# Ledger of designs, part 116: VH-VL binders against q9vpl3

Target 1, 224 residues: q9vpl3
Amino acid sequence: RGKINIQRPKAPHYERARVVAVTQPKYPELPKAKSCFKTRAERTQQQQENPYNEIIAREVRNWLDHSRLVAFFHLSSITADDIFRVRVQLHKQNLHLKSYGSKIIEQAVKNTRYEAIVPLFHSNHCIVFSPDPEKTAALLRIVRRVPQMVLLGGIVEETMLSRNQLVAYAQMPGLHAVQAQLVQTLSQAPGHLIQQLQAHQNSFVQVLDVHAKNQMNEETPKST
Below, E stands for the ipSAE of ESMFold2; O stands for the ipSAE of OpenDDE; V2 stands for 0.75 times the mean of E and O plus 0.25 times the DockQ between their complexes.

## First folded at step 4 (VH-VL)

Design D4 (framework fv_ontamalimab; at its last look DockQ between E and O 0.02; V2 from the best seeds 0.00; counts 0 for: pae O 10.4 > 2, placed apart)
Fold by OpenDDE, look of step 4:
Structure D4 (fold): chain C 224 residues (1-224), chain A 121 residues (1-121), chain B 112 residues (1-112)
Amino acid sequence: as target 1 above (224 residues)
Amino acid sequence: QVQLVQSGAEVKKPGASVKVSCKASGYTFTSYDINWVRQAPGQGLEWMGWISPYSGDTNYAQKVQGRVTMTADTSTSTAYMDLRSLRSDDTAVYYCARDQGLYSTYYFDYWGQGTTVTVSS
Amino acid sequence: DIVMTQTPLSLSVTPGQPASISCKSSQSLLHTDGETYLYWYLQKPGQPPQLLIYEVSSRFSGVPDRFSGSGSGTDFTLKISRVEAEDVGIYYCMQSTQFPLTFGQGTKVEIK
């Protein structure tokens, strides 16, 4: 019994084809979600100035104002499922992944200190927000595993950072750690200085003692 | 059927360590995070942290930070919670729970039977 | 940390009568994503907790329709329309809007 070629089913007989054609339930053409094929950029360009955009713009502003860590990413051919997975991972770290249209971002940051970020949003992008700048390392760790997310830069403590600067920031010890280190260094400094000062004195005393001993040995007349 | 089976009761001295295991079955182990929750006698529930068996990522509650290590063995579909420097106030029933991590929401749909850990001098 | 406060801490109910448990959060549980991450668990005697309600009002699979959740912001309520003997246990609310995850103190429901 010949293997039914499921890849190229034989066209049904003409009569059967007619019956099938007539009996095929005209399922309403699922609106070809043309939107699924449109890049987010294309979708955002068609969004007319809708009162809704203002609401979203306010939301973006709110996020920016309340976030101490903001990271900007370029998205390269990432699937919705992948984004979702990343979102979940980020959320577990109290990192919030959001995606907004470029126009919305522009509207949101217009006449604000964040206006400089507008040029970053020429393509598919996402933003990660966090109230905790200490989560920068966690963010980078998570994103490192997602090649489709490319870090462009960020804002930490109201300061715009380049990609490299953000990476460097993530590698810095926390403020408390730095303070602790500073205290430790400061506490060790006097000890080292004292040791160095004493070392020279001790060396000098040792040299003098050796000289004194040598002189005493020369003055002891061999009594024959 | 989804099941989480935990290791048996433990009695430890103060300063010791305990390792509780949670064997998962009935689902893809790497697809769901495992949370640990403990309950002191007569007290409420306290979240301890979670681990992702897939990534190995962990998030611990501050209260147990530095004392707890969560691990997952994908080959055996078993999650482990190691708690060090045990104190009397660590006496509790420890639960592993599966996180329905499909959404940015954390809730526990399946629980282990619990492991009683008693810390007594 | 978000503090979850349940009231009452104990409730004795006659079978067939309704019960209501309140859970209040120290902060709004409305997440920035627009969702409210409040959950209700029941811990029956000698058993682990079991999920009853997720996201304020959604019943988990297998949970009887006599259980309902409601609320918004900082105030949440679990209602049992007709308490049955099997409903005996400790009820906990939990928030997952912010880490760490936190539970209420629990409400012990007993049958008179």
Scores: ipSAE 0.008, ipTM 0.494, lowest interface PAE 10.4, mean pLDDT 84
Fold by ESMFold2, look of step 4:
Structure D4 (fold): chain C 224 residues (1-224), chain A 121 residues (1-121), chain B 112 residues (1-112)
Amino acid sequence: as target 1 above (224 residues)
Amino acid sequence: QVQLVQSGAEVKKPGASVKVSCKASGYTFTSYDINWVRQAPGQGLEWMGWISPYSGDTNYAQKVQGRVTMTADTSTSTAYMDLRSLRSDDTAVYYCARDQGLYSTYYFDYWGQGTTVTVSS
Amino acid sequence: DIVMTQTPLSLSVTPGQPASISCKSSQSLLHTDGETYLYWYLQKPGQPPQLLIYEVSSRFSGVPDRFSGSGSGTDFTLKISRVEAEDVGIYYCMQSTQFPLTFGQGTKVEIK
């Protein structure tokens, strides 16, 4: 509820009784549908989702094609206010936080070099895109304060990097040409990298599942 | 060149407050946290906390929680550490340091020259 | 809090001879991400601390090759292969695996 009673006399109760007497209750939340009958909103949304899947997949493909930096994260429980704050902080650095269903990701990367990333999207996740690979350090510094976002790895200059490789890339001082050469040297085969990321992700998800509520209250920037 | 320049030495009485400044130059101030570390005479290093100039978020060591406030002014690229209710055991050199750590780590690549704070009756 | 214990607390070394400093933590510094966040700093006389080694064994920019770090778990070592006059000062290990960040007591290195 939560209405603040400020020091003003309220209108007589009969106005509140009139609102209650009108059989048009405001819904704080729609009831969960469990029967063979779908609400009008659910039916409409289901139909609209089917026509828009290709449009959303094209959006993802456009991001992948035009981003020289892509970072993948496991996303734990986070409030809407907190994730919005993070999105704003990232956007100021030309870093674009997005989330898509795994079906959409599969459709977007079909027939591309990035098909190997699909397994990362079987659990709760988010993705950060940017045209600026030089922003990798800025990205990692921002998300270090967001324990709900756990780095899995990324793509830099069209090369798949593990978490450790992405951090190492971001720590390197220096000339763009040297950094590009080092990314090429640090590369692993996409399939092998995805297997390593999935193994790490599965272990981490199991730990988080056991400790989710208690660990979300701790003061660790990126530790678990 | 990355540089952190701190304010000058302070002499304070017990119960007073001190505000130490740390002016950053040679890098994008909002891109890195500032940590505060103190060193009592003849003793080792003690971490006090950090501030993000980007978000204003802070994290304080338990030993100084409730007595310290860390702030940052992005328009002047200056971090501040306010320590209140000073005691004689707060006599120390106070350092600011830039945090170069990424993701889940914290380590300090550049340090200020230090500010001596003396608390005497 | 993770307690960091250094030995020895003081070390007097003949110029040109090696030195070794031990740092032990009260619990493993292995982070869940598979990395170990242990660092070494040198505080020369009259100066602020300066970073020597990050992440156990990586030398910071401009640090001479005579400095090396090693170790894992709870046991870490800083070695100076040939101590020079400019290496005099107090050496600190630090962990950042968990808050609060904690330092060892320091090891004072002097020339005989």
Scores: ipSAE 0.152, ipTM 0.570, lowest interface PAE 4.6, mean pLDDT 78
ESMFold2 (binder alone), look of step 4: mean pLDDT 92; pTM 0.936

Design D5 (framework fv_cemiplimab; at its last look DockQ between E and O 0.13; V2 from the best seeds 0.00; counts 0 for: pae E 11.8 > 2, placed apart)
Fold by ESMFold2, look of step 4:
Structure D5 (fold): chain C 224 residues (1-224), chain A 121 residues (1-121), chain B 107 residues (1-107)
Amino acid sequence: as target 1 above (224 residues)
Amino acid sequence: EVQLLESGGVLVQPGGSLRLSCAASGFTFSSYDMTWVRQAPGKGLEWVSGISYSGGETYFADSVKGRFTISRDNSKNTLYLQMNSLKGEDTAVYYCARDEGIYDSTWFDPWGQGTLVTVSS
Amino acid sequence: DIQMTQSPSSLSASVGDSITITCRASQSISDYLNWYQQKPGKAPNLLIYAASSLQSGVPSRFSGSGSGTDFTLTIRTLQPEDFATYYCQQYESYPLTFGPGTVVDFR
């Protein structure tokens, strides 16, 4: 039921989990953040009073630095059993499902090219990491069956991709060099072009198909 | 090699019941949606039913809704079609197929060889 | 339900010909269309997905085009093994539906 679907149910008609699943362990120390109105110094002090936040932020940085595929999802209410089953299915494909607080994500990506992802984590979310960008197709096959996980976009080979760009990347015929070159081309497109690319998906797929056929012919020139 | 093998097709009287099976091998069965497609003798293809990878969602053509159920046993790598209240119009070769589509896409590859169900008095 | 039609219902052609098969949907299906080939006594096999993408192992003489309601399958330089019935299938919405098929006979 993705972005291409002409109609997507907003209200769930399926039995939904009554409890939002959390993939992170319970933090041992509670932050002093019951007040919304704090000075800049007080906010800095509260962050520094949670040393485990820096450890977890370093973990996120390590995942981002060592994952050639990163996908971001909005996460609707889902049972702990259902999210665990999804995590197991993803793990079989070397896909690692994680969730982190928005402040930890902000810490992890501060002063990096990935700062633009921070707004994605203001709502309930999850992230999938993998060292294998060719696993994008497997990821999307698993997630299409999980309506509680709504794809927002991703990172492939250090390039930010919109939802539609990531789906287009996954539909390529599997030639890795062709996929990497296309990702670099898409990363230079302005934000308006991603909406127009969705509207002209057939033309985009046809261009990829011609390119893939040329790569196949070039790779194996047979004498017949 | 990916393989799908249907079984259970026989001659059945109208109003009878029959269960078809599809044995899967050569791939991670529990990661794929599955489908049944039928073809009446000398006619075209008709989609019958589909089931999500977990079995949590099922879909049916209007012609079989309420009479057929679809299920899977991921521990046995087997897809099932329970057909009740069979009619002459249900006479067909029944194929199972793997759904290879990604995201909200659907295309079937591979297909089994099919099993013939004949409903006649 | 989305009804699919195909034209022609059958055709005869010689080796080396180029042929075109048309598939039309009763409402827009974007590019959510597949093409299958079925030889007598065999299960169908996938040729084209997403209107225009060739499945792995399918010869480049096959191509698909179209979007919205009108789609075509083109076979250039027809070969003897291309004698078969061809079906289109939409996946925009349930129930999934196939076209009625186009029989391609050699002369």
Scores: ipSAE 0.005, ipTM 0.477, lowest interface PAE 11.8, mean pLDDT 77
Fold by OpenDDE, look of step 4:
Structure D5 (fold): chain C 224 residues (1-224), chain A 121 residues (1-121), chain B 107 residues (1-107)
Amino acid sequence: as target 1 above (224 residues)
Amino acid sequence: EVQLLESGGVLVQPGGSLRLSCAASGFTFSSYDMTWVRQAPGKGLEWVSGISYSGGETYFADSVKGRFTISRDNSKNTLYLQMNSLKGEDTAVYYCARDEGIYDSTWFDPWGQGTLVTVSS
Amino acid sequence: DIQMTQSPSSLSASVGDSITITCRASQSISDYLNWYQQKPGKAPNLLIYAASSLQSGVPSRFSGSGSGTDFTLTIRTLQPEDFATYYCQQYESYPLTFGPGTVVDFR
């Protein structure tokens, strides 16, 4: 008994085929809800035209424009609870953790100086904003304990930095410390110069004294 | 002052086992990833293994994978390297180093003075 | 695995000379590169991290540059204490790998 090919049933006998063709209920083509067959491109375009997205995009731009520190993170399998905890910690340091969709970010930065950040937003991500670039070290300290947050890069003082550059920046002494060091260095320069100049003079005086002493010793007659 | 002190390096026969220790001081040990790097006599540096600050993640070079185990005791400020099935090729000075990376292994500073492991019949 | 190469394997120079050592990665490693100095019988010391960042305490005559696959370590005015072997190391991906080293000796 030949294995009934259930995947490709033999075309029914001509008469049966006719009956089946005539008896096939012509179901009115369910109005293909145009919405269910929207191509990815059509869906993406409609999302871009959402007034709400525009509002959010403006918000993102506002954060970017008013922040002196911006850090971009990839999120790997982080729970909402963990994010909340981190957010609280960051907030205590005046660091603001935000999460936006990649499309919103793209819209927000289109035709702006921030357009270069778009490639960083291919997956789950979050952004930390701060008005204070000195908080970079604090930020990194906090997120170090959060393995689910992976630093991708950032913007400090309008300069885009790689991950490593941000880390390096955080390790640098604060601007005030550097300035203080500079002032100290500059203040020491004249002192050193004076010391060098005086050293030569002192040496010369010593030589003269030795010479004078030698002359005096030669003039003292051995009183026999 | 940040200090790392390796110990446990001795002569061992092929197929033998050895446990190295690295005692850390002068910094918060539990906050840093740690790494082992080895150097065969007259050769270059070879990364061996790394461990996260919490001990939750461990990494190994292919040459030692399945034979070596890295661990740490943060309460004792000590890093360990358990070496099993030792081979002649494992003969080297083994260095302990602090990983200054924030998220993953980045750069190592400082390094210990190293301990010599010799595998010979 | 990312393979690291260095050039030259060895070089001889005089005190006061400027020397350049190159390191190449088999694939792009961005700026995820460190430079170490090792003196005979001593442990390595970190010189440069993140391709161009000078480690604290390292003299300014040392500098690093490069991104992607090609990197350079430059010593502008070679000092007697600079006699050593220099290693590059990538940390783009595991396993971490070192270059073979460059020996700097004095003429």
Scores: ipSAE 0.013, ipTM 0.535, lowest interface PAE 8.7, mean pLDDT 84
ESMFold2 (binder alone), look of step 4: mean pLDDT 93; pTM 0.950

Design D6 (framework fv_cemiplimab; at its last look DockQ between E and O 0.01; V2 from the best seeds 0.00; counts 0 for: pae E 16.4 > 2, placed apart)
Fold by OpenDDE, look of step 4:
Structure D6 (fold): chain C 224 residues (1-224), chain A 121 residues (1-121), chain B 107 residues (1-107)
Amino acid sequence: as target 1 above (224 residues)
Amino acid sequence: EVQLLESGGVLVQPGGSLRLSCAASGFTFSSYDMTWVRQAPGKGLEWVSGISYSGGETYFADSVKGRFTISRDNSKNTLYLQMNSLKGEDTAVYYCARDEGIYSSTWFDPWGQGTLVTVSS
Amino acid sequence: DIQMTQSPSSLSASVGDSITITCRASQSISSYLNWYQQKPGKAPNLLIYDASSLQSGVPSRFSGSGSGTDFTLTIRTLQPEDFATYYCQQYESYPLTFGPGTVVDFR
């Protein structure tokens, strides 16, 4: 009994083919749901008008407005599990990892001071928010262990920084340390000046003293 | 300048209770985990307790678990250690330190000057 | 619990010497190890974090190395201010634990 080739059935006998052709249920063409033929542009526009997107956009704006540290990352072949692990680690440091669509970001930052960040969102990205700019170093330490997260840039204290600038910022001593150093340096300046001024006076006094001593020695009559 | 100042260390009887405070300044207190480390006279350092930045998570050494409670008031920039059922072995200088934790806890910097707790009958 | 050991417990050295202190963990702690310096009557100061990273403001004569279970702190060209007790600390898991300390004194 020949193996019935189910993949390429032999063309049925002409009579059978006729019967099959006539008995094939003509399924009404499923009404092409107008929704399936929406152009990418129409779909994108509808997504933009989605009240939900507006809510999310407001959320993004809120994060941006209340964060003193914002870092932008590209995600390269990262799994959901890996993202979750990183999120937990960041959260422990009061660093908040969020992922938003590019369109949502665009909507969120439209006509705001943050509009310049839109070009950073071309692929899979995530954003880390923090109320504390001092956490920049901590953030970078965490992400160093995550090769799938590539730092693109960020915003620190309302200033947009490149990747290299962020790295440099993280290496800088804290603002207070820098201020302390500055104060110390400034405090040393007057001291040095005073020392220099006093040095000249002291030198003059010494010279006068030597002169006075020499004169006294000359006036002591050799009592023969 | 980042500063931590511990207070509350006194002489207490065995079985007594004491509350230590650590006042923080010069940094965003609410963004950092905090830790207590103690040092018995002439001995090494012993980790006592840690608390997350939000206060939602607390950690304890086995030696103090069930007796000590760690808390914080972020509005006052203050860390607390409530010590109950004190024992002679709890006699130590207690240090408050800022935790620069990446995962949960990492390294401590800076440290306060410490406050001495003496448990003696 | 992860137990930390240090060797030696004490060492005597002279100014200008190079010294090495070792720290061992009872299990692997990856690079999650810190080094602290403590002077008598003072609070500890962080020297090295993540096994080999130098804390800001710490002199470059201090260096840390190691991973897994074995770690080393090296002080090159020992200075008078370096005579102190040194502690290692792991943060791989709770409870956090310190080494017993190494006392570096003058020869």
Scores: ipSAE 0.019, ipTM 0.599, lowest interface PAE 4.8, mean pLDDT 85
Fold by ESMFold2, look of step 4:
Structure D6 (fold): chain C 224 residues (1-224), chain A 121 residues (1-121), chain B 107 residues (1-107)
Amino acid sequence: as target 1 above (224 residues)
Amino acid sequence: EVQLLESGGVLVQPGGSLRLSCAASGFTFSSYDMTWVRQAPGKGLEWVSGISYSGGETYFADSVKGRFTISRDNSKNTLYLQMNSLKGEDTAVYYCARDEGIYSSTWFDPWGQGTLVTVSS
Amino acid sequence: DIQMTQSPSSLSASVGDSITITCRASQSISSYLNWYQQKPGKAPNLLIYDASSLQSGVPSRFSGSGSGTDFTLTIRTLQPEDFATYYCQQYESYPLTFGPGTVVDFR
């Protein structure tokens, strides 16, 4: 047999992320067409007017409260099968991949210390939660080979970190002792962290807006 | 159909420099991470360096850090390894390989045929 | 860095034998391990990925198992084309590391 090419951009008509929640039906029928994503998008669109939206917002709150590691990603178009494979790999490391509508995120973090993250969700996104901040290196290793997931930044031990800070956190030797000192030091600059997260998100959105399909095949690299 | 073809391996004096090339064909080169792996004569495989599909991230084994640079030109479907300050222990067959792993995985398929670099006086 | 070891370093076997090769990591690598085959004068080729998944086109007589630190490659009903050197490789963390190899010679 020839090569197996299981990595490809999703067609433009299927760029929307599929919302996966604990409350999904027991016996779902999952059509693989644009109308299917519109059906999921329509349910998501009703989030602010529906008691189901408050249940999901409480779920997000619960994840944020019980996770010592939270990572935010921009999500380019990706098939449901491909994102499921990533979710399985992350789950093996106690890393939980979730996607929620931006209005649900806004509702979930209203009047909390995390309100500053809301601007990150203006574009297609996903979030990874874990109770284990030591799994940051494993997270970055797994997603490094997923071009559709672009790291924006994260939260470690209730401290917001930029993309570069999170990468540096993951790679330091003697992580346990250094982890405590680093998180304490970084907590003194939360406003700067949000600025950097927004700058990276805006820069990435700008590139995607110019040529979204082009990004995966024709862009030149830029080192940080 | 899918092919990786290394070139540039020659005899070089210690302390010299050399640039290896890997020409790719038969697949969408810009969609895949790429790597270099070397094998000293009669010895096992040693990972040398890797580069992300866009070229934005690069990685190196400790034995070559600071001396080797990896790059790619996606418009020419070509992977490069710039080797500086060469030592006798860098004598090896150098393979380029495509990272076929999807998402969270890393495995190398296919590999090129390799190019021999010899470092001796 | 994660050190990989293999056992045995070499073995002699006959066509039709079943053999096992073990690979051991210096720390847990979950299931993030691959197996490669290399014939003399040729580039390596992938046999097994993710500890136990056969690459497309690899005969079913090859199988992989294990998790954590201990992994095995099993070849049932050894064929003449299977006499080669076998390497394991971890991908849990950088730097990526290979085992030292196991040479399978026929007797």
Scores: ipSAE 0.000, ipTM 0.422, lowest interface PAE 16.1, mean pLDDT 75
ESMFold2 (binder alone), look of step 4: mean pLDDT 93; pTM 0.949
ESMFold2, look of step 10: ipSAE 0.000; ipTM 0.420
ESMFold2 (binder alone), look of step 10: mean pLDDT 93; pTM 0.949
OpenDDE, look of step 10: ipSAE 0.019; ipTM 0.571

